VHH binders against A disintegrin and metalloproteinase with thrombospondin motifs 9 (ADAMTS9). Designs and how they scored, part 17

Target 1, 201 residues: A disintegrin and metalloproteinase with thrombospondin motifs 9 (ADAMTS9), of Homo sapiens (Human) (q9p2n4r1735to1935)
Amino acid sequence: LPQNCKEVKRLKGASEDGEYFLMIRGKLLKIFCAGMHSDHPKEYVTLVHGDSENFSEVYGHRLHNPTECPYNGSRRDDCQCRKDYTAAGFSSFQKIRIDLTSMQIITTDLQFARTSEGHPVPFATAGDCYSAAKCPQGRFSINLYGTGLSLTESARWISQGNYAVSDIKKSPDGTRVVGKCGGYCGKCTPSSGTGLEVRVL
Short names: E, the ipSAE of ESMFold2; O, the ipSAE of OpenDDE; V2, 0.75 times the mean of E and O plus 0.25 times the DockQ between their complexes.

## First folded at step 13 (VHH)

Design n3 (from m4 with Y105W; framework vhh_6fv0_2; at its last look DockQ between E and O 0.01; V2 from the best seeds 0.00; counts 0 for: pae E 11.1 > 2, placed apart)
Fold by ESMFold2, look of step 13:
Structure n3 (fold): chain B 201 residues (1-201), chain A 120 residues (1-120)
Amino acid sequence: as target 1 above (201 residues)
Amino acid sequence: QVQLQESGGGLVQPGGSLRLSCAASGFTFSSYAMYWVRQAPEKGLEWVSTISDSGGSTYYKDSVKGRFTVSRDNAKNTLYLQMNSLKPEDAAQYYCAKEPYWGDWSEFSRGQGTQVTVSS
């Protein structure tokens, strides 16, 4: 069985983008092959729970008073806020790209992301410019359940920026991660040292 | 290199007035909202006022609303705070601050501040 999309093209004679079964680390995974008309097809994982549970946000509201963390850190539509952070964006994901050699998610590939507001935001990242009181409002969500993949325990996030802070919660089985990230201004992103590594279940 | 320099502080009597200035350089001043914040001896950093990049919207801490007025002159790269009806609780080191932007992940940018003292 093919181990990547190039092998699907070579061994099966396939030339159309679509879902194919590949042998990855001794197990069969369903992988979406894109760019099959070219010499450099790319491998994507279709997210079973889709865009409602797989998204990344840079929150666009800023507190009038950036030295506070009102509402016990809860987001409110009636906050004393301005919606004027120009770096803001919201992206949701139907598929994510994976490097099958390293088993790393390529968070910056947005081919199958939909950006509904503002700027595109990479997978597994979030940020804001809401508060200097470590009151993160930007959110991301990862749900790999049903894909045959889970995050390894090596996956770490780095907070970057002034007053940057993150609150990241991982499920024990590595299939669910939610994060709140922000600062004044700040974001969280997977560490370049560990990357966003997955394993085959 | 963001540079902010506050001036105009001093000693005033209760009920008096001061006008603070903040000279800005090293960034495109007219592209950023600006803040006034203050630090009293026994309190942490407190927000006082915000003004939008164009100057079209202004916001104030409740305790200073109606007494303080924030303004800016984008042609002169200068932020102002007119402080009227000063009270002893307004005594603090006052800082202007540049609103951080996504592409500028440096630390919170503020000057050295200017001291406001209120006594009779």
Scores: ipSAE 0.006, ipTM 0.250, lowest interface PAE 11.1, mean pLDDT 86
Fold by OpenDDE, look of step 13:
Structure n3 (fold): chain B 201 residues (1-201), chain A 120 residues (1-120)
Amino acid sequence: as target 1 above (201 residues)
Amino acid sequence: QVQLQESGGGLVQPGGSLRLSCAASGFTFSSYAMYWVRQAPEKGLEWVSTISDSGGSTYYKDSVKGRFTVSRDNAKNTLYLQMNSLKPEDAAQYYCAKEPYWGDWSEFSRGQGTQVTVSS
């Protein structure tokens, strides 16, 4: 069985983009092969829960007084806030790119991402410039359930920026991750040292 | 316990309109983003729309942009989906769903759904 999309081309004579079954780390997984007409097809994982539970957000509202955390940190989009954070955006994901060699999700590949607001936001990334008072509003969500993959224990996030704070929770099985990240201005991203590594379930 | 009850579905002709409602209880409605999802026969559950807690932000599946409008009344604990210019491919069971609480790993909570049929 093919182990990557390039092998699918070679072994099956396939040239169309689509879902293929690949042997990944000893298991049969369904992988979307994109660019099959080219010499460099790419592997993507179709997210079963799609946009609703796979998204990244840089929150765009900023408090007039950045020393405050109103509403006990609860998100209020109708707040009396500044709306001038140029880095703000919302991206949702139907597919995510995977490097089958390293077994890492390539979070910056947005080929199958939808940016509904502002600027594109990488997968598993969140941030804001809401407050300097440990009041993160940016959110990201990962749901790998049904894909046959889960995040490894090595998957971790780093906080970047001024007054950056992160609250990230991972399910025991590694299929779900949710995070709140922000600062003035701050974000959280997967650690470049460990990457967003996945394993086959 | 989270309770969601969808209504407003029905049979319409292509180009017609429907307005779906979702009555929510068992949680602080105004604190959660809400979702509309749908499932057509022999198809998987697909995301349709999201609205933020306050209603200040809305997001849509590309295929429904410009046709569907999500809204909410937090005082009434009700979510809405105005569907205009309906197409046959919009036919599905429509569900409202609550954004999972951070750290809650339970299944995606949704109601029984309401059926939307589009046929000439």
Scores: ipSAE 0.010, ipTM 0.225, lowest interface PAE 9.4, mean pLDDT 90
ESMFold2 (binder alone), look of step 13: mean pLDDT 81; pTM 0.811

Design n4 (from m4 with S106T S109V; framework vhh_6fv0_2; at its last look DockQ between E and O 0.74; V2 from the best seeds 0.00; counts 0 for: pae O 3.8 > 2)
Fold by OpenDDE, look of step 13:
Structure n4 (fold): chain B 201 residues (1-201), chain A 120 residues (1-120)
Amino acid sequence: as target 1 above (201 residues)
Amino acid sequence: QVQLQESGGGLVQPGGSLRLSCAASGFTFSSYAMYWVRQAPEKGLEWVSTISDSGGSTYYKDSVKGRFTVSRDNAKNTLYLQMNSLKPEDAAQYYCAKEPYWGDYTEFVRGQGTQVTVSS
């Protein structure tokens, strides 16, 4: 069985983008091969739960008082705040790119992402410029359930920016991760050292 | 290099007035909201006022509403704080600060501050 999309082309004579079964780390996984007409096809994982549970957000509201955390940190769209933060954005994901050599998700590939608001936001990334008072509002969600993949224990996030804070929770099986990140301004992203490494279940 | 330089502080009696200025350089002043913060001895940083980039909107701490007025001159890259009816509890080091923006990871951008003392 092929181990990547290029091998699918070689072994199957395939030239159409689509779902293929690949042998990855000794397991048969369904991988979406994109760019099969080219000499450099790319591998993507289709997310079963899609947009609803796979999204990244840079929150767009900013408090007039950067030293406060109102509502006990809870998000309120009716807050007395600026709501025109142009750097904000919301991206949801149907597929994510995977490097099968390193077994890392390439979070910056947005080929199969939909940005419904503002600027595109990389996968597994969140941030805001809401407050300097440890009051993160940006969110990201990862749900790999049903894909045959899970995040490894080495998958870590780093906080970047001023007064950056992150609250990230991962399920025991590594298939579900939710994060709340922000600052003034701040974000959380997968560590460049460890990346967003996945394993085959 | 972003630079902010506060001035205009001093000693006044209760009920007196001061006008603070903040000279800004190193960034497009008119593109950023600005705010005043203050810090009294043994107290944390306290927000005082925010003014939008154009100056069209202003916001104040409740305790200074009606007494303080924030303004700006974008042509002069200068932020102002008119403080009237000053009270002893207004005594603090006053700082002007630049609104951060996405990708701006510099330290909390404020000047060296200017001291306001209110004493009878």
Scores: ipSAE 0.704, ipTM 0.903, lowest interface PAE 0.6, mean pLDDT 94
Fold by ESMFold2, look of step 13:
Structure n4 (fold): chain B 201 residues (1-201), chain A 120 residues (1-120)
Amino acid sequence: as target 1 above (201 residues)
Amino acid sequence: QVQLQESGGGLVQPGGSLRLSCAASGFTFSSYAMYWVRQAPEKGLEWVSTISDSGGSTYYKDSVKGRFTVSRDNAKNTLYLQMNSLKPEDAAQYYCAKEPYWGDYTEFVRGQGTQVTVSS
């Protein structure tokens, strides 16, 4: 069985984008091959739970009073706030790109993402500019269940920015991660030192 | 480098008035919302008012509504706070602050502030 999309193209004579079974680390894995008409096809994993459980957000509201964390940190539609943070955005993901050599998710590839508001937001990223009182509102969600992959223990998030704070929760099996991140202004992203490494289950 | 310089504070009797100014430089003043905040001894930083980048929207802490007016002159890069009907509880060091953007790692309060003292 081929071990990447280039081998699918070379060994099987396939030239259509689509789902193919590849042998990765001794296991069968279903990979979406994109760009099969070119010399450099790319490998993607189709997310079984799709956009509703795989998204990234930089929250766009900012408090009139930036010195407080109202509602015990809960998000409210009726906040005393303005939707004026120009770096804000929301992206959701049907597929994510994977580098099969390093077994890393390429979070900045948005080919199979949909940005429904504002700027594109990379996979596994959240942030805001809501308040200076360490009151994170931005959210991301990762659900790899059913893909045959899980995140390894090596994955770490870092927070960047003034007053930055993150609350990140990982499932024990590495298939689900949720984060709440922000600052004034702040974001959380996977550490460039660890990346988002996955393993085949 | 962002520079904010507050002035106009002083000693005033209850019911009196003061006008604070904040001279801004080192950034495009008209592109950012601005804030007035204050700090009394042994207390945390307290928000007073917010004004939008154009000056078209203003917001106030409830206890100062109707007494304080925030304004800005974008041609002069200056933020103002007109304080009327001053009360002893308004006594504090007053600071102006700039709306942050992504990549702004400086402290929210940058200037030395200007002292407002209210006493009979």
Scores: ipSAE 0.469, ipTM 0.814, lowest interface PAE 2.4, mean pLDDT 91
ESMFold2 (binder alone), look of step 13: mean pLDDT 82; pTM 0.820
ESMFold2, look of step 15: ipSAE 0.343; ipTM 0.745
ESMFold2 (binder alone), look of step 15: mean pLDDT 81; pTM 0.812
OpenDDE, look of step 15: ipSAE 0.030; ipTM 0.324

Design n5 (from k6 with F107E D108F; framework vhh_7nfr_2; at its last look DockQ between E and O 0.04; V2 from the best seeds 0.00; counts 0 for: pae O 11.5 > 2, placed apart)
Fold by OpenDDE, look of step 13:
Structure n5 (fold): chain B 201 residues (1-201), chain A 120 residues (1-120)
Amino acid sequence: as target 1 above (201 residues)
Amino acid sequence: QVQLQESGGGLVQPGGSLRLSCAASGFTFSSYAMYWVRQAPGEGREWVSTISGSGGSTYYADSVKGRFTIARDNVKNTLYLLMDSLKSDDTAVYYCAKEPYWGDYSEFSWGQGTQVTVSS
């Protein structure tokens, strides 16, 4: 069995984008091959739960007084806030790119991402410029359930920016991750040192 | 100091084409992803397109996909937006933007913008 989309082309003479079964780390996984008409097809994983549970957000509202954390940190979209954070955006994901060599998700590939608001936001990333008082409002959600993949223990997030804070929760099986991130201004992203590494279940 | 200067806007008829340019200075151009954003009168800023530092990756809003092409010349420190099949809804001030040094989640640097008007 082919181990990547390029091998699919070689072995099966396939030239159409679509779902293919690949042998990855000794298991058969369904992988979406994009760019099969080219010499450099790319591998994507279709997310079973799609947009509803796979999204990244940079929250757009900012407090007039950045030293506050009103509502006990609860999100209020109708707040009396500044609405001028230019980096704000919301992206949801149907598919995510995977590097099968390193077994890392390439979070910056937005080929199959939908940005419904503002600027595109990478996978597994969140941020805001809401407050400097440890009051994160940006959100991200990852759900790999049903894909045959899970995040490894090495998968970790870093906080970047001024007064950056993050609250990230992982499921025990590594298939579900949710996070709140922000600052003034701040974000959380997967660590470049470890990347967003996945394993085959 | 980061400087961005948009140009190339104008008045065109529906179905027409324009090419916008953005001259960049004050930073290592090839090290940063660049954005096009537009703002119509009475509307908020709308993301249009993004291109990676190397130019190897491009992304488009659904509203312009298949009609607009973002490109860059890292030797000339210039960002481009090729706009084909223009529609009345494309009327807006178009801005080029640079992401902050630590990523795209802080304040962007913007130019003064260039007006694009699509009208019969």
Scores: ipSAE 0.006, ipTM 0.214, lowest interface PAE 11.5, mean pLDDT 90
Fold by ESMFold2, look of step 13:
Structure n5 (fold): chain B 201 residues (1-201), chain A 120 residues (1-120)
Amino acid sequence: as target 1 above (201 residues)
Amino acid sequence: QVQLQESGGGLVQPGGSLRLSCAASGFTFSSYAMYWVRQAPGEGREWVSTISGSGGSTYYADSVKGRFTIARDNVKNTLYLLMDSLKSDDTAVYYCAKEPYWGDYSEFSWGQGTQVTVSS
């Protein structure tokens, strides 16, 4: 079985974008091959739970009083806040790009993402400019269940910005991660040193 | 470098009035929201009021609403706090503050503070 999308072209004579089974680290993995008409096809993982459970957000509301964390940190439609953070955005993902050489998710590839508000936001990234009181509102969600992949324990996030905080929760099997990230202003991203490394289950 | 200098504090009797000023330099004043924050002896800093960069929107803590007025003069680069109906609970050092630079992730900038004492 092919080990990447270029080999799919060579071994099977395939020229169509689509799902193919690849042999990765000795195990079978379903990979979406994009750009198969070109010399540089790219490998993507189709997310079984799709856009509803795979998204990244920079939250656009800012508190009138930046020194508080109201509602025990819960998001409220009737907050005393203003929607004026121009860096805000929301992106959701049907597929994510993977580098099969490094087994890393390429968080900045947005080819199969939809940005429904504001600016595009890379996979596994969240932030806000809501409060200086450790009250993160930006959310990201990762759900790899059913893809044949899980995150390794090496994956970690860093916080950037003033008053920046993050609260990252990983499932024991590495298929689910949710994050709350923000500051005044702040965000969290996967560490450049670790990236988002995955393994085949 | 951002510079903020408060003035106008002093001793007043209950029911009296004061106007605080904050002279600002080292940044584009009209582009940033500004804050008044106070600190009573032995207590943490308490937010008092916020004004938008243009001056079009103002917000107040419940403890001062209806008695204090925040204003700004974007030509003179000066922030004001008009304090009316002062009471003993208003005794504090009052600081003006500038929000962090957008996109630079800098810190809040603070003035040196001006003492307001309400007693009789």
Scores: ipSAE 0.012, ipTM 0.442, lowest interface PAE 8.7, mean pLDDT 88
ESMFold2 (binder alone), look of step 13: mean pLDDT 85; pTM 0.853

## First folded at step 15 (VHH; framework vhh_6fv0_2)

Design p1 (from n4 with Y105S; at its last look DockQ between E and O 0.74; V2 from the best seeds 0.00; counts 0 for: pae E 4.3 > 2)
Fold by OpenDDE, look of step 15:
Structure p1 (fold): chain B 201 residues (1-201), chain A 120 residues (1-120)
Amino acid sequence: as target 1 above (201 residues)
Amino acid sequence: QVQLQESGGGLVQPGGSLRLSCAASGFTFSSYAMYWVRQAPEKGLEWVSTISDSGGSTYYKDSVKGRFTVSRDNAKNTLYLQMNSLKPEDAAQYYCAKEPYWGDSTEFVRGQGTQVTVSS
């Protein structure tokens, strides 16, 4: 069985983009092969739960008073804040790119991402400029359930920016991750050292 | 680099007035909202006022509403705070600050501040 999309081309003579079964770390996984007409096809994982539970957000509201965290940190769009921050964005994901050699998700690949608001936001990334008072409002969500993959325990996030704070929760099986990230301005993103490494379930 | 320099502070009697200025440089002043904060002795930094990039919108701490007026001259890269009917509780070191923007490489920046003293 092929181990990557290039091998799919070689072994099966396939040239069309689509879902293929690949042998990944000893198990058969369904992988979407994109760019099959080229010499360098790319591997993507179709997210079963799609956009609803796979998204990244840079929250756009900014408090008039950047020294406070109102509502006990709960998001309130009727806050005393500016709501015209054009640098904000919301991206959702139907497929995510995977590097099968390193077994890492390529979070910056947005080929199968939809940006419904503002600027594109990488996968597994969130941030805001809401407040300097440890009041994160940006969100990201990852749901790998049904893909045959899960995040490894080594997968880590780093906080970047001024007064950056992050609250990230991962399910025991590593298939679900949700995060709140922000600052003034701040974000969270997968560590470059550990990356967003996944394993086959 | 971003630079902010406050001026205009001084000693006044209760009920008096001061006008603070903040000279900005090192960034496109007209593209950023600006705000004033103050810090009194043995107190934390507290927000005073914010003004939008164009100056079209202004926001104030409740305790200074009706007494303080924030404004800006984008052509002069200058932020102002007109303080009227000053009270002893207004005494503090006043700072101007630039609202951060996503993607900025600059850290949180405020000036050295200007001292406002209100005699009792």
Scores: ipSAE 0.591, ipTM 0.842, lowest interface PAE 0.9, mean pLDDT 94
Fold by ESMFold2, look of step 15:
Structure p1 (fold): chain B 201 residues (1-201), chain A 120 residues (1-120)
Amino acid sequence: as target 1 above (201 residues)
Amino acid sequence: QVQLQESGGGLVQPGGSLRLSCAASGFTFSSYAMYWVRQAPEKGLEWVSTISDSGGSTYYKDSVKGRFTVSRDNAKNTLYLQMNSLKPEDAAQYYCAKEPYWGDSTEFVRGQGTQVTVSS
C-alpha cells in the first residue's frame, strides 16, 4: 500500500484529490491527498470534529488599563477594552497538513483553514496584546479524536514576547489540547526543537 | 530610537493646575495609543489615562475623572495631560508611555518623567 500521496499517484495512477488509505508506521491511516495533478502532492488529515474543535486565535481586545488582569482572567465582551489590535485573527481548521517523513503537523499550511476574522493564525497557535499583568486571553484548540493520530509526549509549546504566558492542557491520550496564551504582546507556538509530533494509534 | 520626553511638572498648591507635555520621536506617533502613568515614592506604577491613536477616545482612572484631560496633537507628535483641581494624592513622577505592538523590543516604553508636587 502507498506510504505517501506521491506513491498513490505513481502506484495507482490516481490524479484526483481525495481521501486515500496509506500505510504509515505499519498501520492504515486515512489521508487527504491534495494537488494530485501536480508533481508535489501534499498530505492532510481530515479533522473529524472539524472547525468547532480545531481553531487558533490571536485575541483582538486590549485593556484601557494595561496594568490589570480584570475578572480574574475571564474573558468579557463588555470589558473596558479597545478592539483595535490589528495583528488579531481567528482561524478554524477542517484539515491539517502532516509531514509523513517526520510525523509532524505543518502548522503554517492554511489551505483547509477558514479565517473568519482578521489575520490567518497558524494551527496550535494563540496570542494577544491584552495586558502587561500576565492575563492571557488568546485560545487555541486541537481535537484529533477519530483521525487515527495523537500527539506524542514530545509536543511542547513555547511562549514568545513581553509578559508572555501560556496555559496548555493536554489530554492523557494526546488527542485533545487546549491553550490559553498571550502577553503584552505575546503568543504561544509549538517549540521548534520538538515540533508538533504525532503518532499513529 | 524611540524617545519620549515629559515636561511641565512643578510645585502647585492644592486645587491648582498643571499641564504636562510629552514630546515623541523615533516612531510613527499617530499609529499608537498613548498612556499617562505615575509613580509615587516607593509605589508601583499607576495607570492614569489612555488616549487612542486618533485622539477620538479617552479613558481615565476613576480618581482623576473630571479633573484630568488627556489630549494629543498628532501633527506635532505631542501628548498632553491637563491636570486641574490637584490633590496631595496626585503628587508623583508622571510618565508618558507608548502602547506596544507585537515585535517591540521594550516591555513598556516610557520617558524620563516629570515631577508633580502638590504642597500646601
Scores: ipSAE 0.250, ipTM 0.695, lowest interface PAE 4.3, mean pLDDT 89
ESMFold2 (binder alone), look of step 15: mean pLDDT 81; pTM 0.806

Design p2 (from n4 with D53G Y105H; at its last look DockQ between E and O 0.82; V2 from the best seeds 0.00; counts 0 for: pae E 2.4 > 2)
Fold by ESMFold2, look of step 16:
Structure p2 (fold): chain B 201 residues (1-201), chain A 120 residues (1-120)
Amino acid sequence: as target 1 above (201 residues)
Amino acid sequence: QVQLQESGGGLVQPGGSLRLSCAASGFTFSSYAMYWVRQAPEKGLEWVSTISGSGGSTYYKDSVKGRFTVSRDNAKNTLYLQMNSLKPEDAAQYYCAKEPYWGDHTEFVRGQGTQVTVSS
């Protein structure tokens, strides 16, 4: 069985983008092959729970009063805020790119993402510039359930920026991660040292 | 290098007025919102007012609305706070602050401030 999308082309004569079964680390995995008309097709994982449970956000609102963390840190639509943070954006994901040699998610590939507001935001990242009172509002969500993949236990996030803070929660089986991240201004991203590594279940 | 220099504080009787100034340099002044904040001895930093980069939008702490007016002169790179009907609870060290951006490494309060004292 093919171990990457290039082998699907070679062994089966396939020329169409689509879902194919690949043998990855001795197990079958369903992989979306994109760019099959080219010499360098790319491998993606289709997210079973879709874009409602897989998204990344840099929150665009800033408090009029930057010295407080109102509502015990809860987000309010009617906050006393300005929507003026130029780095803000919201991206949601139907598929994510995977490097099958390293078993790493390529968080910056946005080919199968939809950016509904602002700038594109890489997978597994969040941030804001909301207040100086360590009051994170940016959110990300990862749901790999049903894909045949989970994150390894070594995956970790780093926080960057002034007043940066993060609250990141992982499920025991490695299929769910949610995060709240921000600063004045701040963000969280997967550590470059560990990357966002997955294993086949 | 971003620099902010506050001035115009002093001693005033209750009901009196003061006009604070904040001279700004080292950045494109008109591109950023500016803030006035204050701190009384052994108290936390307290927000007073915010003004947009253009000067078109202003926001105030409830206890100073109608008494304080924030303004800016973008041609002179200067932020102002007109304080009228001053009360003893307004006594504090007043600081101006610049809206942060991604990559800003400096503290929100940067200058030495200017002291406002309100007493009989």
Scores: ipSAE 0.483, ipTM 0.824, lowest interface PAE 2.4, mean pLDDT 91
Fold by OpenDDE, look of step 16:
Structure p2 (fold): chain B 201 residues (1-201), chain A 120 residues (1-120)
Amino acid sequence: as target 1 above (201 residues)
Amino acid sequence: QVQLQESGGGLVQPGGSLRLSCAASGFTFSSYAMYWVRQAPEKGLEWVSTISGSGGSTYYKDSVKGRFTVSRDNAKNTLYLQMNSLKPEDAAQYYCAKEPYWGDHTEFVRGQGTQVTVSS
């Protein structure tokens, strides 16, 4: 069985983009092969839960008073805030790129991402410029359930920026991660040292 | 480097007026909202007012509404705070600050401040 999309081409004579079954770390997984007409096809994982539970957001509202965290940190559209933060954005993901050699998700690959608002936001990334009072509003969500993959224990996030704060929760099985990140201005992103490493379930 | 310099503070009687100024440099002034904060003795930093980059939108702390007016002259890179009907509780060190944007410094950027004293 092929172990990557390039082997799919070699072994099966395939040239069309699509879903293929690959042997990854001793298990058969369904992988989307893109660029099969080229000499350098790429591997993607189709997310079963799609856009609704796989998204990244840089929140675009900014409090008039940057020293407060109103509503106990809850997001509200009627906040005393400006809604003109131009660096804001919202991206959702149907597929994510995976490097099968390193077993890491390539979070900056947006080939199968949809940016519905503002600027594109990498996978597993969130931020805002909402407040300096530990009041994160940016969100990201990861749901790998049904893909056969889960995040490893080594998968970590770093906080960057001014007064940056992060609240990240991962499910015990590593298939679900949600995060709130922000600052004045701040973000969270996967650590460059460890990356967003996954394992086969 | 971002630089802010406040001026215009002083001693006034209750009911008096002051006009604070803030000279800005080191950044594109009109591209950033600016705000005023103040700190009274033994109190924390308190937000007073914010003005958008263009000056088209202004926001105030409730206790200063109707008395204070924030404005800016983008051609002169200057922020202003007109303070009327001053009260003893307005006495504080006043600072102007630049609203941060993505990639900016990891702390509040404000000047050295100017002292406002209100006393009969």
Scores: ipSAE 0.696, ipTM 0.893, lowest interface PAE 0.6, mean pLDDT 94
ESMFold2, look of step 15: ipSAE 0.477; ipTM 0.819
ESMFold2 (binder alone), look of step 15: mean pLDDT 82; pTM 0.820
OpenDDE, look of step 15: ipSAE 0.641; ipTM 0.862
ESMFold2 (binder alone), look of step 16: mean pLDDT 81; pTM 0.813

